Miniprotein binders against D-amino-acid oxidase (daao-1). Designs and how they scored, part 13

Target 1, 310 residues: D-amino-acid oxidase (daao-1), of Caenorhabditis briggsae (a8xj44)
Amino acid sequence: IQERIPDSVVTIIAEKFSPNTTSDVAAGLIEPYLCDDDVDRVISWTKSTIQRIQEYMNEGNPGAESQEQSGYWLQSVKSVPKWLEVMKNVKILTGNELKMVAKRPEHKFGIFYTTWYLEPTPYIKWESDKFLKNGGKIKNSKIQKIEDVEKEFGLFDVILNCTGIGARHLIGDNEVFPTRGQILKVKCPSVKHFFIDDQFYALLNDTTITLGGTADRHQWDRTINPKISEKIFQENCKNIPSLRSAQVISSHVDLRPSRVTVRLEAEPDSKVIHNNGHGGSGITLHWGCALECVELVKKVLAGKPGISKI
Key: E = the ipSAE of ESMFold2; O = the ipSAE of OpenDDE; V2 = 0.75 times the mean of E and O plus 0.25 times the DockQ between their complexes.

## First folded at step 7 (miniprotein)

Design B14 (from U0 with M17L E18K I24L D28Y V33D T35F E37T)
Fold by ESMFold2-Fast, scan of step 7:
Structure B14 (fold): chain B 310 residues (1-310), chain A 80 residues (1-80)
Amino acid sequence: as target 1 above (310 residues)
Amino acid sequence: SKVRITFEIPDNPEVMLKLFWRMLEVAYKLGADLFITYEGNKMTITVRLPSEEAAKEFIERMKKIAEELGLKVEVEIEEE
């Protein structure tokens, strides 16, 4: 918004900021996961995010590595989703190639491809630093209702609701629900490809690997289950045996803000625009969704005669 | 309460994994958040516990686990 709408004054209001957010726990690999059934909009948003990552890479990855990364997706039931058209070097594995990488009887079909990844925490810092340098404002506050925003901070021309799971109580959006995910972060520099199958995944970051996982719909429990952590580790070791020597760094539970359809829309006759329900694809969709929010902001402003500031 | 416990990293990865799983079980029972960092030959566990009593119990259990696994342990309690 700040970059696309001249003379805008933008304020971010949140209870928690990076490095203490749900986004900081994400692996940062770019691909759709637990997000939205509208394939064409997901592809469009993902392409925009990839373009933003290329800009970040071209500036020398200030603060951390962002890069292209290749790996394997092994399946028990063949699926070749349309979003693979966004990826590079996509190859359906032949019988001989599949035999070389398969580690389980259920690994019956395989796809090799190249995508992008970013380190969430330094990437978020890069975006935040740009925002602040261009006059953006940040306010720490716990907001209970959307109408409380203007009571505490003054009038705004537009309000963007990006509260994720919080949209359930802030707006009463009952279609938002948690998908509980438990992950393990380990260090194992010898692993150079991501590996994904029907149940488990190992996703590479700059200095760590994110091992997963679980996806328990409608589960609110934030407590780490040690048995699940052990299972995630042992199962990933079956897929990537070199993980047996990995150094375990941390275990995390995250409540992914799920919704069957991403809510990216303006409320009729209101200054409120919603951008939530990204599930497991928050990073993958973020820039595309942000650009579409800019267009929605412009439409809301056009419906208010005499407005020249945000 | 915030507690930091430092161990020397054993050469045997199996010992490291046994230590980690046992630590998670104790932390789970005490309602604790746990984070591990590695620097050189040292492993530091940082734990946030819900009470002073839970912190003391966690420390006591960790010392016992370290003794059973033949590991040297250093404990530091951080004031908030």
Scores: ipSAE 0.010, ipTM 0.481, lowest interface PAE 9.9, mean pLDDT 73

Design B15 (from U0 with M17F W21Y I24W V33E T35I; at its last look DockQ between E and O 0.01; V2 from the best seeds 0.00; counts 0 for: pae E 18.8 > 1.5, pTM E .640 < .8, placed apart)
Fold by ESMFold2, look of step 8:
Structure B15 (fold): chain B 310 residues (1-310), chain A 80 residues (1-80)
Amino acid sequence: as target 1 above (310 residues)
Amino acid sequence: SKVRITFEIPDNPEVMFELFYRMWEVADKLGAELIIEYEGNKMTITVRLPSEEAAKEFIERMKKIAEELGLKVEVEIEEE
């Protein structure tokens, strides 16, 4: 909003901020996952997000120089999704190449590709520093109803809803549902490629690897299950034997705000705009969705959004 | 040689991660592959070792880890 609507004053209202958010432990790999069914929208949003990441990299930010990674996606049923067109170095594995990489009977089809990733905490800091430097405001508050924003903080010209799974309670969006995911963070410098199969994944960050995962639809339990953590580690060790020497750092559970379609729309006859329901693809889609949100704000008399991830 | 080690699954997740990390460290030093099975609240670790000396060392190290973490361990030695 600040970049595209120059006379705007933007206030972010949230209970928690980086580095203490759930997003700070995400892997940050750029690929569509659990997201909108409109393939062309997803591709467009992903391209816009990649462009923003390139801006982040070009500004010489810490850790930006090596924000590309390559790896393997192994499948039991052949699938070559259209979104691969935005990736680099896409290679469908030959039979000999597959035999060298496959670790399970269900690894019957393989794709090697290069994509981008973000270190979430430094990236969010970069975006938030720009927000504050440009006069953005933050308010630490727990809002129980969207109507209460103006009661507590005064009138705004536009209110943006980016509340994730909380939208079920705050505005009654019953199409948003949790997809419970449990992950491990490990250190294993010898692993150089991401590895994804039908059930498990190992995604690289600069100094850690995110091992996953689970995707339990409609599960609300935030408690870490040690049996699941052990399963995640052992199954990833089958895929990547060098993980056997890894140092386990932490385990995390998140409730991904899943929706059949991303909700990117203005509330009818209202100043509320929704940008929500990104599932497991929040990082992948964030900038593209934000740019489309700017156009919605222009249709509503532009002003002071209640929550923004721009 | 085939060794089976059974643990009660710890309630404390930090103990579980410490146990897991130490088991991996021992297996790596001995060049062993671990097969982990879960049943109820028990975890069974099966390992194939290149010699009986390696099997004895693995058992001794696992018992020490269990003692340090306050865990009960059951050990079985099988040849097949």
Scores: ipSAE 0.000, ipTM 0.135, lowest interface PAE 18.8, mean pLDDT 70
Fold by OpenDDE base, look of step 8:
Structure B15 (fold): chain B 310 residues (1-310), chain A 80 residues (1-80)
Amino acid sequence: as target 1 above (310 residues)
Amino acid sequence: SKVRITFEIPDNPEVMFELFYRMWEVADKLGAELIIEYEGNKMTITVRLPSEEAAKEFIERMKKIAEELGLKVEVEIEEE
């Protein structure tokens, strides 16, 4: 918003901040995951996000933890996802190649490709620093209802709802539901490729590997289930045998704010814009969605002169 | 079955958040439809449940949650 709408004053209101948010524990692999939206729209958002990541990578402060990552995507059913068009080094595995990589009977189709990963914590810091430098404000507050925003902080020209699962009570959006994901963070330096199949995944970061996972819709349980952790570990070891020597660092449970479709829209006859329900694709889609939000903001602000408070 | 449950919620967002998580967990498990209304410090949820048994379970679970969180709760059952 700051970059595209001059003379805007933007305030972020949140209960939690990095490094204590759900995003901070994400693997950050750039790939649409658990997002059932318009494919072309998702791809467009992804492309925009990749561009922003590349900018981040180029500015490259020491500690900018983002890079290309390659690996195998195996499935039980032959289906070539359209989002592969944004990926690099795409190769559909031949029968012989698949045989060399497959670890399960259900691995009947495979793709090798290169994508990006973005470690959220340093990235969020980078974006936040820019935001603050440009005159943005961050407020720590627990808002119970959307109406309380203006009561507490004064009038805004536009309000952006990015509250995730909180949208259920904040604005009464009952279409938002949690998709529970449990993951492991492990250290295993010998692993050089990601490995994703129908149920499990190993995604690489700079120092850790994220092993997953579950995707249980409408599950609100935030407690770690040790049996699930063990299953995640053992099954990923089947896919990548070298993981047997991995050091388990931590376990995490995230409730991914999910909807049938991403809700990116302006509320009719309102100054409220919704950007919610990204499922497991929050990082993958974030910048693209942000750009679209800007366009929506411009529409809402159409005809209003002067400094806009957002 | 239609159930109306009213919680008196202190001015504590953390308690509210916890209540919501637990409430929705139960609701989702039971296939309940929820309408949430606020009046002052009172939150009223109107719940439609698929059966009387589900309604009883929902009420029981909500009472337990209220007890654990130290909340006052009132329950009204409407037969559909």
Scores: ipSAE 0.025, ipTM 0.284, lowest interface PAE 4.9, mean pLDDT 84
Fold by ESMFold2-Fast, scan of step 7:
Structure B15 (fold): chain B 310 residues (1-310), chain A 80 residues (1-80)
Amino acid sequence: as target 1 above (310 residues)
Amino acid sequence: SKVRITFEIPDNPEVMFELFYRMWEVADKLGAELIIEYEGNKMTITVRLPSEEAAKEFIERMKKIAEELGLKVEVEIEEE
């Protein structure tokens, strides 16, 4: 909004900020995961995010760590989803190539491809610093209801609801629910490819590897289960044997903000716009969804001119 | 009561998982709220406990766990 709508004054209000958010736990691999079933929307949003990342890479990633990375997706039942069209170097593995990487009887089909990744915490910091430098405001507050925003902070022309899992209680969106994911962070610099199968994954970050995982729908429990962490480690070691010598750094629980469909829409006859329900694809969809939010803001502003006095 | 415990992350994954199991067992028993932060090869655990007595017991048990696992540990107590 700040870049696309000149003279806008933008205020971000949140209870928690990076490095203590759900987004900070995300692996940052650009790939649709546990998100909207509207394939064309997801592809469109993902393409926009990839374009943004290419721009950052061309600028030398100033404060926003990102790289291309390649890896394997092995499946028990063949699936070649349309979103692979946005990836690079996509190759269906031949029998001999599959045999070289398969580690389990259920690894019957394989796809190799190249995608992008973004380190969430330094990326969020870079975006936040840029936002503040251009006159944006950040306020720490716990908002109980959307109506309380203007009572506490004054009138706004538009209110963007980007509260993720909080949308369930903040605005009564009962279609929002958590998908509990437990992950393990390890260090193993010799692993250079991501590896994904039907149940487990190893995704590369700058200095660590994110091992997963679980996806427990409608579970709110933030308590780490050490038995699950150990299982995630052992199972990923079967897929990538070199992980057995990895240094285990930490274990985390992430409550992914799930919804049957991503809610990206303006409320009728309201100044409120919703941007929620990205599930496990918050990073993958972020820039595309942000650009669409800009267009919704412009439409709301055109429909409500001059409510505020100069 | 607020306690900070810092230790070096062990190279052996089995030692780390044993640490995880023992730490969560102690936290659960004492009603502790944990915040875990990582920087380089160090882990800092910030623990909020319901009483000064619980804080002292948590520290004692963590020191014993560290000793048994061969880990170096630094403890800092902060007023709530």
Scores: ipSAE 0.193, ipTM 0.674, lowest interface PAE 4.8, mean pLDDT 73
ESMFold2 (binder alone), look of step 8: mean pLDDT 77; pTM 0.711

Design B16 (from U0 with E14Y M17I I24F E25W V33T T35I E37Y)
Fold by ESMFold2-Fast, scan of step 7:
Formats: sequence, structure tokens, C-alpha cells
Structure B16 (fold): chain B 310 residues (1-310), chain A 80 residues (1-80)
Amino acid sequence: as target 1 above (310 residues)
Amino acid sequence: SKVRITFEIPDNPYVMIELFWRMFWVADKLGATLIIYYEGNKMTITVRLPSEEAAKEFIERMKKIAEELGLKVEVEIEEE
């Protein structure tokens, strides 16, 4: 928005900021997960995010941990989704290759591929620094209703609602719901490939591995269940036996902001634009969705008589 | 109570990440509202706190954080 709309003044208002956000806990592997069924939209947004990651990688800075990462996706029922066309080195495993990596009777089909990866916290900080450098302001606040924004902070020409799960009560969006996910973070430097199957996954970070997981629709409970952590660990050890020697670091619960379709649209007769419902794909879709938000902001500013044009 | 804190922007992004982590933790504990912005090579934080006691504690904690991270900090207390 700052770079695409001249003379804009942008303020980000949130209760929590990096490194204390849901995004900081997420694995940074670029892959659609628990998101919108409109595959063409997802592909378009994912491509934009990959381009942004390439820009991040090309700016040599101390926090540039972005890189390519390869791994396996093992399935009980063959699925070759269209979004794989975005990935590199995509290979369907032969019977002999599958037999070497399969660890369960239900591992009947396998895909090897290369995608992009970033460390969420350094990446978010890079974006935040860029935002602040361009004159942006960051303000912490607990907002209960979207109407409270202008009462507390003064008038805005446009309000972007990126509240995730909060959109349910802030806006009254009945289609937003949580998908509870519990994960475990471990250290096991010998593991060099991600592993994903129908129920569990091991995703590589710089110094840890994110083991998952659960995807409990309409569950609001933020309490860690130790039995679930134990199951996640034991089940991932079946897929990757070397994880048995892993050092367990921490457990986390995340309420993924789910919706049948991502809501990326301007509200009629309002200055509010929605960008919600990314589910488990917040990082994967973020830059593409942000670019589309810029176009919506331009339309709102140009289309409404009496709204200040920046 | 209103406080203004100024830091020279660190070149190392990990130092900045650590600063933000600790600062937001302190803000949450003391009921502080922060406004963060950049001016040239400096980062300015305007802080609103619920009491004079909270303001003193916030300043003390921020000075300690700055010392531990090797940052120079300037503090100014403003009348509300």
C-alpha cells in the first residue's frame, strides 16, 4: 500500500506483534494448507509470495534464511493438485522409490518436490522494518469492534480488516471459524527433507523441526494437550525413525483462521476491506493477498465521492 | 503517563527482534500502549501508561534491555 499509493499514511493496529504472533510459531514452508478451494486464486497468490521471497533472498541481509527445501508427500489416495505446477523438481515416486521412504500401509503414492522456505520471525521483521522506513506507524491495542478504531484513533480513509479469527466478532463474519492445530518443535539436525502424509508432517526450520499435527475444525481451546504432543511425536517417529533421538523443545496451539473461501473484498457502502480466512496458509498466501488489497484500496478511494484521495 | 524512548536503529535484525520481543512483553505486563516510528537513523517509541509507577518501571526495564543489547537509549517524560 505504501509503495503503490503515493502520499499514503499507514498505521498498523494489532494486539500482538512479531515475535509474539501466530505467524511466528508457524513453519515457513511455502505450501497451500487448510485454505481456499479456489485453486486458481491460491496459485496466483502463492506465485506472488514466491516472487517476494526471491526479493528477500536477493537483499543480502543478516536474517536472510530463505532457501529452497525438498521433501516427500506420501498419500493413501493419489492426488496431484494443480498448485504443484508452481513447485520445482516435481517427481512422482516409482514403486521402488516409494518402498524406500514409505513407513505405513497407507503410504500408497508419493511425490517428491522442491519449494521455498523462510524463517517467519526474521522475514516478518524485514517487512516491518521496510514498513517503518517508509513512514508507517505501529500501534498496539485491543480492538473489540471495528467501529472502535475510528473512535480511538481518529478518522481513516480506508480500514483494512486483517484480524483473522477476530473477524467473527469484530465484523460478524459467520463463515470464519477456528481450526485448532497443535504442534511440537524439536531439534534433529540429521533430518534434511520435509515429510508430509495424510495426517502428520515434519517441516524444517533453521534450527528446529515443526512436527504436526491436528486440524480440529470449530475448536476454540487454546490449552496444550500433552497426550496429543506425545502422539504427534510418536507418529512422526514412525515416518522418520531418526526423530527418535530428537530433543523436544516446545509445544504450541494455534487457532488457524479458517473460512470456506478466503474473504478478500471491499464491503459495499463502507470504507472497510476484508482480508481474512487464510487457514493454515497465511504465510503462503500473504504477499499475493496484500497486492490484491492494494487494488481494492485504489478502487475504494477512487469510487467514493467525499473520501480523501492520498 | 506519557514517555518517549529513542534508540539508534540496530543494523543487526536479530537485535531488533530481541528488542521488540522484550519491549512488547514489558508493555503487556504494565498495560502500556506503544506507537513506534522511524526518523532518520533513530527509532522512536511513544508510550502511554496507566500510572506514574508503571511509567517508572517501564523506563527502568527499557534501560536494562538497552544495556543488555548494547543499545543507546534516550528517555523523555512528557506531561499529559
Scores: ipSAE 0.054, ipTM 0.628, lowest interface PAE 5.9, mean pLDDT 73

Design B17 (from S13 with M17L E25M D28Y V33I)
Fold by ESMFold2-Fast, scan of step 7:
Structure B17 (fold): chain B 310 residues (1-310), chain A 80 residues (1-80)
Amino acid sequence: as target 1 above (310 residues)
Amino acid sequence: GEYTLRFEIPDNPEVMLELFWRMIMVAYKLGAILTIEYRNGVMTVRVRFDSEEAAREFLKRMEEIAKELGLKVEVEIKEK
């Protein structure tokens, strides 16, 4: 909003900030996962996020120049989704290529491709640095209801609701629900490709690998289950045998904010705009959704009496 | 009560970001409400607490962080 609407004053209000957010735990691979069934809008949002990542890479910050990784997606039932058109070096594996990487009877079809990724913590710091240097304000506070925002913090021209799973309680959006995911972080420098199948995944970060996973719909339990961590590790070792030598770092649980469709819309006759329900694709869709929010903000502002256009 | 801290930040974004993230960590742990603004080489932090004990601990931690980073901090107290 700062970059796209001149003379705007933006305040971010959140209970937690990086590195203490669930976003800091995410792997950051750019790929639609547990998100909207509107394929065309998901593709559009993903393309915008990739452009933002290229801007991040082009600034020449150490470690930011290589936000790409390649790997394998092995399937029991053939699926070639349209969003693969966004990816690079997409190749359907031949029988011989599949035999070389398949580790299970159910690995019957395979796709190799290159995508982007974001290391969440340094990326969030990069965005936050720009935000603060351009006069943005940050407040750490817990909000119980969206109606309380202006009571506690003063009047705003527009309020963006980006509360994720909190939208269920903050605004009564009953279509928002958790998808519980448990992951394991390990160190294994010899692994150079991501590996995804129907149930498990190994996704590369700068110094660690994120192993998953679970996707338990409508589950609220934030407690780590050690048996699940053991299963995630052992199953990923079957797919990538070199992981057996990996150093186990930590286990994490994340409640992904799921919804049948992403809610990206302005409330009728209201200053509230919603941006939630991204499920497992929060990072993948983030920038595209943010750009669409800017257009919604402009429309809300244009509907106000007077000549205020910002 | 409300406290205002002003840090003079040298023209070094690494120091600014290190201060910012360390402050956020301490605030989260102590339940402090922060408003942070950076303008013209000065980071201004307005802090609100529900507990005088938490306020004293926060201020002590801020002085320690400033010392570790080689920064000078100015503290201003506002009455309720």
Scores: ipSAE 0.000, ipTM 0.381, lowest interface PAE 11.4, mean pLDDT 71

Design B18 (from S13 with M17R E25Y D28L V33I T35Y)
Fold by ESMFold2-Fast, scan of step 7:
Structure B18 (fold): chain B 310 residues (1-310), chain A 80 residues (1-80)
Amino acid sequence: as target 1 above (310 residues)
Amino acid sequence: GEYTLRFEIPDNPEVMRELFWRMIYVALKLGAILYIEYRNGVMTVRVRFDSEEAAREFLKRMEEIAKELGLKVEVEIKEK
């Protein structure tokens, strides 16, 4: 919004900021996961995010010059989803190639491809520093109702609801629900490719690998289950045997903000715009969704052109 | 209350794995909520308990584990 709407004054209000957010523990691989079933809009949003990553790579600090990684996706039932058209170096594995990487009877089909990734914490810092440098404001506060924002902070022309799982209580959106995911972060420098199958994944970051996966719908429990962590580790070790020598760094439980469909819309006759329900694809979709939010803001403002909101 | 523990960890995968699993096991028995992060050779563990007795038991067990693994641990107690 700040880059695309001249003379805008933007204030971010949140209870928690990076590096203490749910987003900071995400793997950051650009790939649709546990999100909207509208394939075309997901593809569109993902393409926009990739363009932003290219900007980050071009403007970034040392270490941001390469945000690409390659790997394998092995399947029990063949699926070649349309969103693969966004990826680079897409290759269906031949029989011999599949045999080299398959570790289970159910690894019957394989795809190799190159995608992008982000280290969430330094990326969020880059965006935040840019925001503040250009006059953006941040306020640390716990908001109980979205209707109370203006009582506490003064009048706004538009209010953008990006509260994720909090939208359930802040705005009364009962379609928002958690999908509990448990992950492990490990260190294993010799692993050079990501590996994904029907149930488990190993996704590369600069110094760690994120091992997953669980996706327990409608589960609110934030407690780490050690049997699940052990299973995630052991199952990923079957797919990548060298992980057996990995150094285990941390374990996290994440409540992914799920919804039947991503909510990206302006409320009728209101200054409120919603941007939530991204599930497991928050990072993958973030910039595309942000650009669409800019268009919604412009539309809301243009709807009342004779008032001081313009 | 909330407790923060900091372990200075050598670059040794075996020690890291052993510490992690023992810690998780103790936390599970005591009903703790854990957040674990590793940065620059330090593992930071933030833990919350419903019971002060459980918290004291956890801290005692963490000190024992650190001693067995040859690690140094710093404990901060943050009572609201």
Scores: ipSAE 0.000, ipTM 0.222, lowest interface PAE 18.9, mean pLDDT 71

Design B19 (from S13 with E14L E18R V33E T35I E37T)
Fold by ESMFold2-Fast, scan of step 7:
Structure B19 (fold): chain B 310 residues (1-310), chain A 80 residues (1-80)
Amino acid sequence: as target 1 above (310 residues)
Amino acid sequence: GEYTLRFEIPDNPLVMMRLFWRMIEVADKLGAELIITYRNGVMTVRVRFDSEEAAREFLKRMEEIAKELGLKVEVEIKEK
């Protein structure tokens, strides 16, 4: 909004910021996961995010913790989703190639491909730094209802609701629900490729590997379950035997903001625009969704003269 | 109580980011409400607290952070 709407004044209001957000615990691999079934929307948004990541990478500092990553996706039931067309070096594994990497009877089909990754925390700081440098305002506050925003902070021309799981109580959007995810962070320098199957994944970060995982729909519990961490580790070790020598660093739980479809729309006869329900694909879809939000903001503003706050 | 802090930030994005995120972390722990703006190399922070004890702790932490980052902070306090 800030970059594409001249003379806008943008204020971000949130209770928590990085490094204490759900987004900070994500692996940052660019791949649709637990999101919308509208494949063309997902592809479009993902392409935009990849372009933004290339900009981030090209800055070197702080873009140094973003790169291309290759790996394997092994499946019990063959699936070749259209979003793979966004990825590089996509190859369906031959019988011999599959035999070399398969570790379980259920690994019946395999795909090799190259995608992008980023470290969420430094990336979020990079975006926030640009926002703040361009005159953006940040306010740390807990909001109970969206109607309270203007009561507490003054009038805005447009209100963009990016509250994720909070949309359920702030807006009363009952289609929003949590998908509880537990992950384990380990160090194992010998592992050089990501590995994903039907249940578990090992995704490479700059100095650690994110092992997952769980996807417990409608679960609100933020407490780490040690038995789940053990299972995540044991199962990933079956897929990547080298992980048996890994150094375990930490366990994390996050509540992914899920919805049957991503909600990216302006409310009729309202100044409120929604951008929620990205599930496990928040990072993958973020920039594309942000660009579409800019167009929605422009439409709302076209009906309201005297822009001063957004 | 309401306080206003002003930091003169060198043209170094890393310093600005460290200050910003350390400040948010402290505010989260102390229950402070922050309004942060940045203009022409100056970061202005308006802070509100529910308790005087939290206010004192926040200011103490801000001075420590400023010292660690080699920054000068100017504090304007409106008590009441």
Scores: ipSAE 0.000, ipTM 0.289, lowest interface PAE 15.7, mean pLDDT 70

Design B20 (from S13 with M17F E18R E25Y V33E T35V E37V)
Fold by ESMFold2-Fast, scan of step 7:
Structure B20 (fold): chain B 310 residues (1-310), chain A 80 residues (1-80)
Amino acid sequence: as target 1 above (310 residues)
Amino acid sequence: GEYTLRFEIPDNPEVMFRLFWRMIYVADKLGAELVIVYRNGVMTVRVRFDSEEAAREFLKRMEEIAKELGLKVEVEIKEK
């Protein structure tokens, strides 16, 4: 909003900030996951995010030569989704190629491809630095209801609801629900490709690998279950045997804000715009969704009698 | 009580960014409410605490951080 609406004054209100947020724990691989059934929307948003990653590489991460990684997606039931068209080096594995990488009877079909990734914490720092330098305001506060925002902080021309799972109680959006995911962070430099199958995944970061996974719909429990961590590790070791030598760093629980469709819309006859329900694809969709939010903000402002701010 | 801190930030984005995130981290731990604004080379921080002890700890940490980063901090106390 700040970069696209020059005279805007933007205030971010949040209870927690990086490096202590759910976003900091995300693997950062650019790939639609647990997000939305509208494939064309997802493809468009993902392409915008990839362009932002290229800007980040040039401006915010000058030592990085590539924010790309390649790997395998093995399936029990063949699926070649349209969003693969945004990926590079897409190859459907031949029978012989599949046999070389398959580790389970369920690995009946395979796709190799190259995609992008972000380290969430340094990326968020880069975005936040730009926001603050351009006069953005940040307020540390816990909000229980959307109506409390203006009661506590004064009047705004537009309120953008980016609360994720909080949208369920803050705005009463009953279609938002948690999908509990438990992951394990490990170090294993010999692993050079990501590996995804129907149930488990190993996703590469600069110095660690994110192992998953669980996806427990409608589960709110944030407590780490050590037995689940052991299972995630052992099952990923079956898919990537070299992980047996990995150094285990930490376990995390993430409540992914799930919804059948991403909610990206202005509320009728209201100053509230919603941007939530990204599920497991928050990083993948973030910049595209942000750009669409800018257009919604402009429409809300244009429709108000006595517009005072852009 | 309410406090206002002012930092003159040199033309060095890394220093500004380090100050910003460390400040937020300390405030979160101490239950502080912050409003941070950066304009014209000055970072202005308005902070409110429910506890005088937490306020003293925050100010002490801010002084330490400013010293590490080579910054001057000005503190203004406004009660009520």
Scores: ipSAE 0.000, ipTM 0.354, lowest interface PAE 13.5, mean pLDDT 69

